# Ledger of designs, part 8: VH-VL binders against Metalloproteinase inhibitor 4 (TIMP4)

Target 1, 195 residues: Metalloproteinase inhibitor 4 (TIMP4), of Bos taurus (Bovine) (o97563)
Amino acid sequence: CSCAPAHPQQHVCHSALAIRAKISSEKVVPASTDPADPQKMIRYEIKQIKMFKGFEKVNDIQYIYTPFDSSLCGVKLEANSQKRYLLTGQILSDGKVFVHLCNYIEPWENLSFLQRESLNHHYHLNCGCQITTCYAVPCTISAPNECLWTDWLLERKLYGYQAQHYVCMKHVDGSCSWYQGRLPLRKEFVDIIQP
Short names: E, the ipSAE of ESMFold2; O, the ipSAE of OpenDDE; V2, 0.75 times the mean of E and O plus 0.25 times the DockQ between their complexes.

## First folded at step 1 (VH-VL)

Design u11 (framework fv_umesolerbart)
Fold by ESMFold2-Fast, scan of step 1:
Structure u11 (fold): chain C 195 residues (1-195), chain A 121 residues (1-121), chain B 107 residues (1-107)
Amino acid sequence: as target 1 above (195 residues)
Amino acid sequence: EVQLVESGGDLVQPGGSLRLSCAASGFTFSSYSMNWVRQAPGKGLEWVSFISSSGSTIYYADSVKGRFTISRDNAKKSLYLQMTSLRAEDTAVYYCARDMTTVTYWYFDLWGQGTLVTVSS
Amino acid sequence: EIVMTQSPATLSVSPGERATLSCRASQSVSSDLAWYQQKPGQAPRRLIYGASTRATGIPARFSGSGSGTEFTLTISSLQSEDFAIYYCQQYNNWPLTFGGGTKVEIK
């Protein structure tokens, strides 16, 4: 399994749904109705705590599906525990909710205050912004609606300080910039964006 | 079958050069970051070099920086390691390894069988 | 670089017994820790990633725990095929670094 890098905001913007849920049980199920097809999926029964995105398509979600194998981007979640997850995913043509490793899936306890707040207010409203991953310096803005994502460059992590503490917000004039709540931007981060 | 097959290992003299190749099959090679990891006879594992899926980002261990060059050809589904100025301490089995750098975890989920490089006079 | 230290270097156990292997990082690596198994003449095989998540196809007798600087790999009831060398690896920061390995051998 491989995935294009994506900021939490991009995951929410490009997913059909985003929810907070507990996992009640798991079951291995066939991937298709053909008995000769050896492909399998895991079906997780969930207890939905809150929905952040998906209201127009689904009201309550009882099951989510993921590939059985990690090579096919299957996800392993803890069943029958008090652990809460943030889950993003797609809705398949047959109505099944599908999640995999390339989605934004995190224990709720691992999310920062701003990420939790952004799920309610900021991410959905700012999907008009473009987030671009920086892999090397120099890294410069190519469009006014662009925010530069530097976690891989500065921390060599997919989700570092910037992913945890910033949201790319659209201004009235159509431009976008990083928003950190009440705190000013860190100096290292500003030095990359502003030469 | 999902696999990586290394080739090019040989006996070379100190100061010599050698090119290693790694052929990928059974998966979308262009979607994965790749690494070279080596193991000296009877010793542990040592990370050597990283290349991103597009080839735009490259890292080297300090011990090989300036002497080794990692590259890839996504159309041919192949990874390469060009080694120059070889030293006795470069003697090792060289593995190519696929990593999962696009999610939270960066570990090696697929390894080749390795190719032996011996640097000796 | 982050230095990974494994202990013991050699662990002698009987089939059916529990084996506990330790891995320590010179600085916090959060949960960015993987475990590999290597048998003589073979390439390493992934066992655990994220400190505690079993890779697909890995038997339930293998479990990982820990966070920060202190990590443990536990094999609850050793089978004959489990005698091998085990390596831990941090992927919290570059360069990627491995522990020196723990050889699990028959007593």
Scores: ipSAE 0.000, ipTM 0.425, lowest interface PAE 18.5, mean pLDDT 83

Design u12 (framework fv_umesolerbart)
Fold by ESMFold2-Fast, scan of step 1:
Structure u12 (fold): chain C 195 residues (1-195), chain A 124 residues (1-124), chain B 107 residues (1-107)
Amino acid sequence: as target 1 above (195 residues)
Amino acid sequence: EVQLVESGGDLVQPGGSLRLSCAASGFTFSSYEMNWVRQAPGKGLEWVSFISSSGSYIYYADSVKGRFTISRDNAKKSLYLQMTSLRAEDTAVYYCAREPGTLAYSYPMYFDYWGQGTLVTVSS
Amino acid sequence: EIVMTQSPATLSVSPGERATLSCRASQSVSSNLAWYQQKPGQAPRRLIYGASTRATGIPARFSGSGSGTEFTLTISSLQSEDFAIYYCQQYNNWPLTFGGGTKVEIK
């Protein structure tokens, strides 16, 4: 399984839903009603704690579905524990919630303060901003609503310091820039975007 | 087996300089964020400095900023702390500490492994 | 900087008893809090991270709770090897800061 890189903000903006939930149980189920289809899925029964996105399509989610095989980007979640997860995903045409490894899925306790705050107040409101991954220098803004994402360039990580501690926020004039919450802006990040 | 072994602690006069080293083994050093944490005799823990896995991000405590320089050599699997303009209040055991590392969501800035520490005494 | 305050400074307990240690942050650190154990002459050892997640190899008698500004570490049935100094650490904001420590000693 291979996933296109996406910032947590992009995951929230591009997903149909984002929720915080505990996993109550799991069950292996057929991927379709066709008996000839050998593919399996895991159906997780969840206890939804909070919804951050998806109110217009669903209210209470009882089950989420993910592929059985890791090669098909199936995600393994810890059932019958106190572990809380942030889950992003899609709502299928039949109303089923589908989650896979390439969605933003994280134990809640691993999220930074700014990420938790941004789920409530920032990510959803700033989906008009464009986040562009920097792979090489020079890396410069091509549009006023663009924020440059440098975790891969500076740290060779999918979710580095910038992803955990910054949100790309839209200003009144339509331009966007990184918001750092309570944490100071790192000098190396500034130097990349300001040659 | 993950191991971190510090060396370089010594008795130095105020205004002096000293270089500490931390040798890492048992893990892929280049994949982990590293920190220096110190502890004055009979006192609590104080964070000193952070360096990212690549060496690109570096942070210092205000008390040492401008006097200490953290660096790493991933090929040699070693972490360093160059200390200059040492003061009596820099007297402490200096620990090398590793942050947990993952490719996704990889900044839990707490420490899963610590070295044994190396004592720096700054005295006239 | 976020100031971490631990109380009490010293806690005297007998083996088999419950010990409860408190850690307070001067502002919210969410659940970004870790607990460490340090024995005389030794480096600190990680016990808890994310306020409540027990590190691998740590006995079930250790548990952490809390969020925001108030946190507790509980040792349910104190063993002789648990007499040590315990530190909390926030990792919500730079700089990283530790509490002053709570010394758990035998009565």
Scores: ipSAE 0.000, ipTM 0.458, lowest interface PAE 15.2, mean pLDDT 83

Design u13 (framework fv_umesolerbart; at its last look DockQ between E and O 0.15; V2 from the best seeds 0.00; counts 0 for: pae O 14.0 > 2, placed apart)
Fold by OpenDDE, look of step 2:
Structure u13 (fold): chain C 195 residues (1-195), chain A 119 residues (1-119), chain B 107 residues (1-107)
Amino acid sequence: as target 1 above (195 residues)
Amino acid sequence: EVQLVESGGDLVQPGGSLRLSCAASGFTFSDYSMNWVRQAPGKGLEWVSFISSSGDTIYYADSVKGRFTISRDNAKKSLYLQMTSLRAEDTAVYYCARDVGYDEYFDYWGQGTLVTVSS
Amino acid sequence: EIVMTQSPATLSVSPGERATLSCRASQSVSSNLAWYQQKPGQAPRRLIYGASTRATGIPARFSGSGSGTEFTLTISSLQSEDFAIYYCQQYDDWPLTFGGGTKVEIK
């Protein structure tokens, strides 16, 4: 399984849902009702703690599904533990919640303070910004609403300093730029925030 | 000056209903999430309900879920709590509290309104 | 839910002395912790937010520290107006929860 690197903000913006949850149990289940289909899925029973995104689509999530095979980007989570995860994923046509390795899935304790705060509002409020991954130099923006993500370039890490400590925020003029530090949360539903 | 003024507290019988109001002034009400917090006589503080600035997101404590309904009218700068199926354990001073945000959270509280549920 | 436990339930302190109040969370709440002061017949007043940030207008003798699961409110030199009940509160997860309170009384 290979995934295109994405900033946590991008993951949240591109996902149907984002939740904080514990994993209660796991079960291997058929991928379909077709007996001829040998494909399997892992069904995780979860305890949802908080929802950050997806309120209008789903609530009280009890199960999430992932491919059984790691080659198909199946996710292995620790069941029967008190470990809390941030889970992002998609909602299938049948209403099931689906997650895979290319989704932003992290133990909650691994998230930075800014990341935790940004999940509440700032990530999805700034989805109008494009975050572009820099793989080589030169790396330049193609539009004013674009932020350059340089963690791969500078640190060769999936989630480096920018992923942990920066939010790409949209200005009044429509341009975007990185904001570091604690974000003002005085107004909850603003589409443009100026650092 | 930021002000929050609760009203509507009264004496009601078990199973009864009551509607509380919180009038806000001195700030842009529609920019802030709001909470209800209650305190039984001689007891500690208990969070009751949350409503986002736009009303899109609502949360309830398990103790009041299905019985209480939080709402707001941003034009009137007012927060409401509709209480139904009231129980003796709902007896408390009910406070409205302003939510600044995730980092700062509660900053201003009203003086509260007393709800007494007794036969 | 995250259970907040405050200790001691009652703290007897003489004026001018240092008061140390503890608040423990059943699981990590990061720094999403606030402290409130409440006097009889009054609404709670916020003292500290973000575990260690003193609210506007709060005297310097009040300070908050800690992160994760252990938190402390310190009153460096207790004044007569500081005798009250103090509550901690987490706002890391729903439902929001408060500690049981610590009553600071005059010794």
Scores: ipSAE 0.000, ipTM 0.531, lowest interface PAE 14.0, mean pLDDT 91
Fold by ESMFold2, look of step 2:
Structure u13 (fold): chain C 195 residues (1-195), chain A 119 residues (1-119), chain B 107 residues (1-107)
Amino acid sequence: as target 1 above (195 residues)
Amino acid sequence: EVQLVESGGDLVQPGGSLRLSCAASGFTFSDYSMNWVRQAPGKGLEWVSFISSSGDTIYYADSVKGRFTISRDNAKKSLYLQMTSLRAEDTAVYYCARDVGYDEYFDYWGQGTLVTVSS
Amino acid sequence: EIVMTQSPATLSVSPGERATLSCRASQSVSSNLAWYQQKPGQAPRRLIYGASTRATGIPARFSGSGSGTEFTLTISSLQSEDFAIYYCQQYDDWPLTFGGGTKVEIK
């Protein structure tokens, strides 16, 4: 299993849904009704606490599905637990809610205050912005609606400080820039992305 | 200065209806989730209802489901609670409360409005 | 729903003494717990969130501790303005629930 890098905002924008939920139980089920199909899935029963995106397709999600095999990007979630998760995922053609390792899935308590606020107010409203990963300096904007994602460059992490504390926000003129909400910009981000 | 002002509390008979309002000022109302919390005279606090900043997500306490309807008008910076089929146990001071957004605890409360349900 | 139980219901203490208030959840709420103070005729005010983090402007004599199912609010040296009712509230799961309150009164 290999995942393309994406900022949390991109994950929310590209996913059909984003929810906060607990996992009630799990069950291994066949991937299809075809008895010749050897593939299995894990069906997680969930308690949806809050939905941030996906209202137009589903209202209250009872089950989510993931591949049983981790080599097919199956994700292990702690069942029979009071642990809260942020879950992002897709809705398959048969209506099943599907999640895998390459989705943005985190224990809720691991999210920063800005990320939690952005799930409620910002991420899904700013999907007109493009977030581009920087791998080396110099790294420059190629379009006005572009924000440069520098966590890999600066921290060698998929989700560094910028992923945790910034939202790429669209302005009235169609341009985009990083926004930290009520928090001041950190100097190291300013020095890199605003020469 | 953040300010929340409830109104619409009154004396009503059992089975009656009442609409509460909460006027918000001093902050960007459309950025915040809002709640109603009530307190019966001499009793503790009871959460009543939640509405998200966009109005898309709504939750109710079991004691009021099907009888109360929370709503908001972001253009008017107002939160509402439509109450129907009122019972004696609904007698309380009703507070509107601002949710902090990233979790579900309340950083600002209004002064409350008293609803009394009696024959 | 998660039942929040506060004890004692009434705590009689003298000014300058230490007060210890308990809050118990019927299931784990992790650290998703807030404490409020309510004085007569007033709306509640937030003291503590995240079980142990003091809200801005709250005096250092207020401290919270605990996680999971057991939580404590401590007032290390009671002032005359601290005689009030204190409520805990969990925000781990819907519905949001409050404890029954602990009245701190002058002994």
Scores: ipSAE 0.017, ipTM 0.620, lowest interface PAE 7.6, mean pLDDT 86
Fold by ESMFold2-Fast, scan of step 1:
Structure u13 (fold): chain C 195 residues (1-195), chain A 119 residues (1-119), chain B 107 residues (1-107)
Amino acid sequence: as target 1 above (195 residues)
Amino acid sequence: EVQLVESGGDLVQPGGSLRLSCAASGFTFSDYSMNWVRQAPGKGLEWVSFISSSGDTIYYADSVKGRFTISRDNAKKSLYLQMTSLRAEDTAVYYCARDVGYDEYFDYWGQGTLVTVSS
Amino acid sequence: EIVMTQSPATLSVSPGERATLSCRASQSVSSNLAWYQQKPGQAPRRLIYGASTRATGIPARFSGSGSGTEFTLTISSLQSEDFAIYYCQQYDDWPLTFGGGTKVEIK
């Protein structure tokens, strides 16, 4: 399974659903109603649901579904652990909530204060901003609504300090820049000397 | 009859260590997550630590993190709290409490064991 | 952490009267709220969970209500054995937190 890198903000903006939940049980189920289909899925029963996105599409969520195999981007979640998870996902045509490895999935305790605040107040309001991942230098802004994401350059990881502590926020003039909560919006990438 | 019996409370010098135990009976101990909750003399309740039924998931209050270690022995039906670097503000009655497994509210509590930290 | 605030700190009530205790959370805890009763020298006793569900063996005069950030525990006709300290507890998120308690005492 291979996932295109996406900032937490992009995951919330591009997902049909964003919730916080506990996993109460798991069960292996058939992937389809066709008895001849050998493909399997894992169905997780969820509890203590707090919804950040998806109110218009679903009111009650009892189960989420994920592929059985990791090669098909299946996610493994801990049942009966009392662990709270942030889950993002899609709603399939049959109404099933579908979650896979390329969605934004994190133990709730791993989220920063700004990320928790942004799930309630910032991410969904700023989906008009473009977040562009920087893999190499030079990396420069190409549009006014663009924020440059440099965790790969600076920390060699998907979710570094910037993903955890900044939101790409829209200005009144339609341009976007990084916001840390208390700091002024930052717009431009500063070149980093390669080690 | 569900019973939780704490032991190990004592008078300890500041900076000292103490191990609390909780003996469970009347239920399948390995099916339930367990908690320690404390209460300073004349004050309210403060949650201290949680351990899942398997022992794989553990949480601590910030006030005790790095100093206290929760553990369990399902074969012996016992819960433990190893306390180190004790401070005067750790003086409290320590309760062993069972949650209902699916949610973290407490259906059974032990009688408590008193820990006094003083010079 | 989620801060739980109980009011009043002390409530003076005569036997047979109604007592209403308040518990407020600093952020939404949905219905993940429990109430406990504690008498001097005893461990707490579970009264209510899920904001409004009475625990087994708890008299019908105890009722809980509320959701989100505002919760109440009501004792409809206070009996002599009900004079105690009452605590609310949220279990929406870690760390688990209790309110400061409300002491219900005889007027």
Scores: ipSAE 0.388, ipTM 0.771, lowest interface PAE 2.7, mean pLDDT 89
ESMFold2 (binder alone), look of step 2: mean pLDDT 94; pTM 0.949

## First folded at step 2 (VH-VL; framework fv_sotevtamab)

Design s02a (from s02 with heavy chain S104G; at its last look DockQ between E and O 0.09; V2 from the best seeds 0.00; counts 0 for: pae O 10.7 > 2, placed apart)
Fold by OpenDDE, look of step 2:
Structure s02a (fold): chain C 195 residues (1-195), chain A 120 residues (1-120), chain B 112 residues (1-112)
Amino acid sequence: as target 1 above (195 residues)
Amino acid sequence: QVQLVQSGAEVKKPGATVKISCKVSGYTFTDYYMHWVQQAPGKGLEWMGRIDPEDGETKYDPKFQGRVTITADTSTDTAYMELSSLRSEDTAVYYCATGRYSSGWYFDYWGQGTLVTVSS
Amino acid sequence: DIVMTQSPDSLAVSLGERATINCKSSQSVLYSSNNKNYLAWYQQKPGQPPKLLIYWASTRESGVPDRFSGSGSGTDFTLTISSLQAEDVAVYYCQQYYSYPTFGQGTKLEQL
């Protein structure tokens, strides 16, 4: 399983839901009710702590589903622990919450202060911005509402300095640019970051 | 049954500090933000700030920034709001409030309110 | 801050008649990604805290009578009481939660 790299802001914008949760238990279940279907899923029972996105579709999430097989981008989460996760994912047609390896899933403790704060407002308020991953030089914007993500180019890792400390924010004129969490933001988007 | 029970009315002199409490029951205290809202007599509602009881992270309205301190005691499921350098304009009913949805930014549960009177 | 402005400041309505309260936001509280309006309505009676009536601009809170309805989108919203009851006399507030919460100044609804 391989995934195209995306900035956390993009992950949140492109996901149906984003929650902070603990994993209570796990169970292997059939992927369908068809006994002839050998596919399996892992069903995680979760304790939802907070919902940042998706509350218009679901209220209380009890279970999340992921492929059993890692080749199908199944995710392994630590059950029966106090470990908190940020979970992003999709809602299937049958109402099940589905997550896989390409979703932005991180232990809560791994998130930067800005990332944690941005889950409340900064990310979803700026989904009108396009974040483009730079893989090579030259790397230029194709539109004013585009931010260039250079973590892979400069640091050769998925989540570098920009992913941890910057938000791509939209200006009044429709253009977008990177803002660092410690910098003043527009009042409408101000999530006072006091580390 | 969810309940938010606030401490009793307070009378303070200008320049003093008041600290009011909000004890919760009926839900997991750390799961939702606790907000504080000010309402001057005969006036509207003003959001003061909120705390995440789980990690103690706070947000304040700039109007109250520097004078308000919101804290939470997870051992007693109690949130606190402290307002310093009190002025006559701070005479108001103060509410604690929480919401279980929308990351807790609209409020389906409220305390009964605490009247704070600031007079010389 | 998003400024919420209600109109009128006060109104008197006869029992059984329709009451309409308007709320305008200084900027849109519609989130384009989910097409939801981050707008709530509250009822407050004397000596009591506010009571949630409507959220997402038009979703009625559990236990709220059917005569209460919310409508509107973007910057203009309306709370409607189809047939005023005596117990509906109160102050009503709109509140946006698109950003940090702000409330309208309130509308006092009295019985004519």
Scores: ipSAE 0.007, ipTM 0.533, lowest interface PAE 10.7, mean pLDDT 89
Fold by ESMFold2, look of step 2:
Structure s02a (fold): chain C 195 residues (1-195), chain A 120 residues (1-120), chain B 112 residues (1-112)
Amino acid sequence: as target 1 above (195 residues)
Amino acid sequence: QVQLVQSGAEVKKPGATVKISCKVSGYTFTDYYMHWVQQAPGKGLEWMGRIDPEDGETKYDPKFQGRVTITADTSTDTAYMELSSLRSEDTAVYYCATGRYSSGWYFDYWGQGTLVTVSS
Amino acid sequence: DIVMTQSPDSLAVSLGERATINCKSSQSVLYSSNNKNYLAWYQQKPGQPPKLLIYWASTRESGVPDRFSGSGSGTDFTLTISSLQAEDVAVYYCQQYYSYPTFGQGTKLEQL
């Protein structure tokens, strides 16, 4: 299973739902009613604590589904545990909540303060911004609503300091830039990425 | 032994503000939503809103939006509901309620209720 | 905004007889993914807060007597008390939690 890189904000914007939940139990179920279909799913029973996005369907979700096989991007979650997860995923045409390894799924304790704040107040309000991954120099903005994601370029990892501590914010004039909440961005950091 | 203990009855004049407390014991306050429900004479139960005590995020029923403020103090495990611009039709019993299952949208536990009387 | 409507507004039932309270939602509260109805029933006696009786339309809360049962699906739901006892005199409310919570107007159950 191989996943296209995406900033946490992109994951939230592209997902149908985002929730904080505990996993109560798991059960292996058939993927369809077709007896000739050998595919299996894991159905996780969850205790939803909070929904950040997806209110148009329901307030509460009892089950999530993921492929049984890791080669099909199935995700393993710790069941019968007090461990809290951030879960992002999609809603299938039959109403099932589907989650896979390429969604943004993290133990809640691994999220930074800014990420937790942004799940409540920022990510879903700024989906009009475009986040572009920089792999090499030169890396420049091609549109005013674009933020350059530089963790790979500067830190050799995709979930570096910028992914953990910045949100791409849309301004009144329609432009977007990185915002760290109460702290101004260093101009030197931003200017290096802009040429 | 979950307990939700509310502040005592209040008498207010029209246009005033009331603030009701709900102190929690017997579970981890920050794990579950705290809800507020109004019960006016002859109107049954009406959901007013809720708070996530972990981060302070709130949601309100549109009929109360703009007049209700729900807060939580995690240092004292206490939720608060403040209702402003009181009218005679706000005379009611107000409950705090929580549900420890399914994000707390059905209510296992209720406070004892707080009577607010609005009279001139 | 899901409107919950109960019927009747009140009823009187003799001890030992069956009581039936209906609840109708303006929108289905059945979630197709888990095939569960997001509906709860509460009992409220004078001067007391509501008490949860039933959730998921038909699942009895711990400590609730077997004579209480819930049934129905989608938009139409029923609370049944199979053999009325004197302590069952109360007001009963249905509540949906498919979206932000709304309650029925209540049904007053009296001893005939």
Scores: ipSAE 0.021, ipTM 0.636, lowest interface PAE 7.8, mean pLDDT 85
ESMFold2 (binder alone), look of step 2: mean pLDDT 92; pTM 0.941

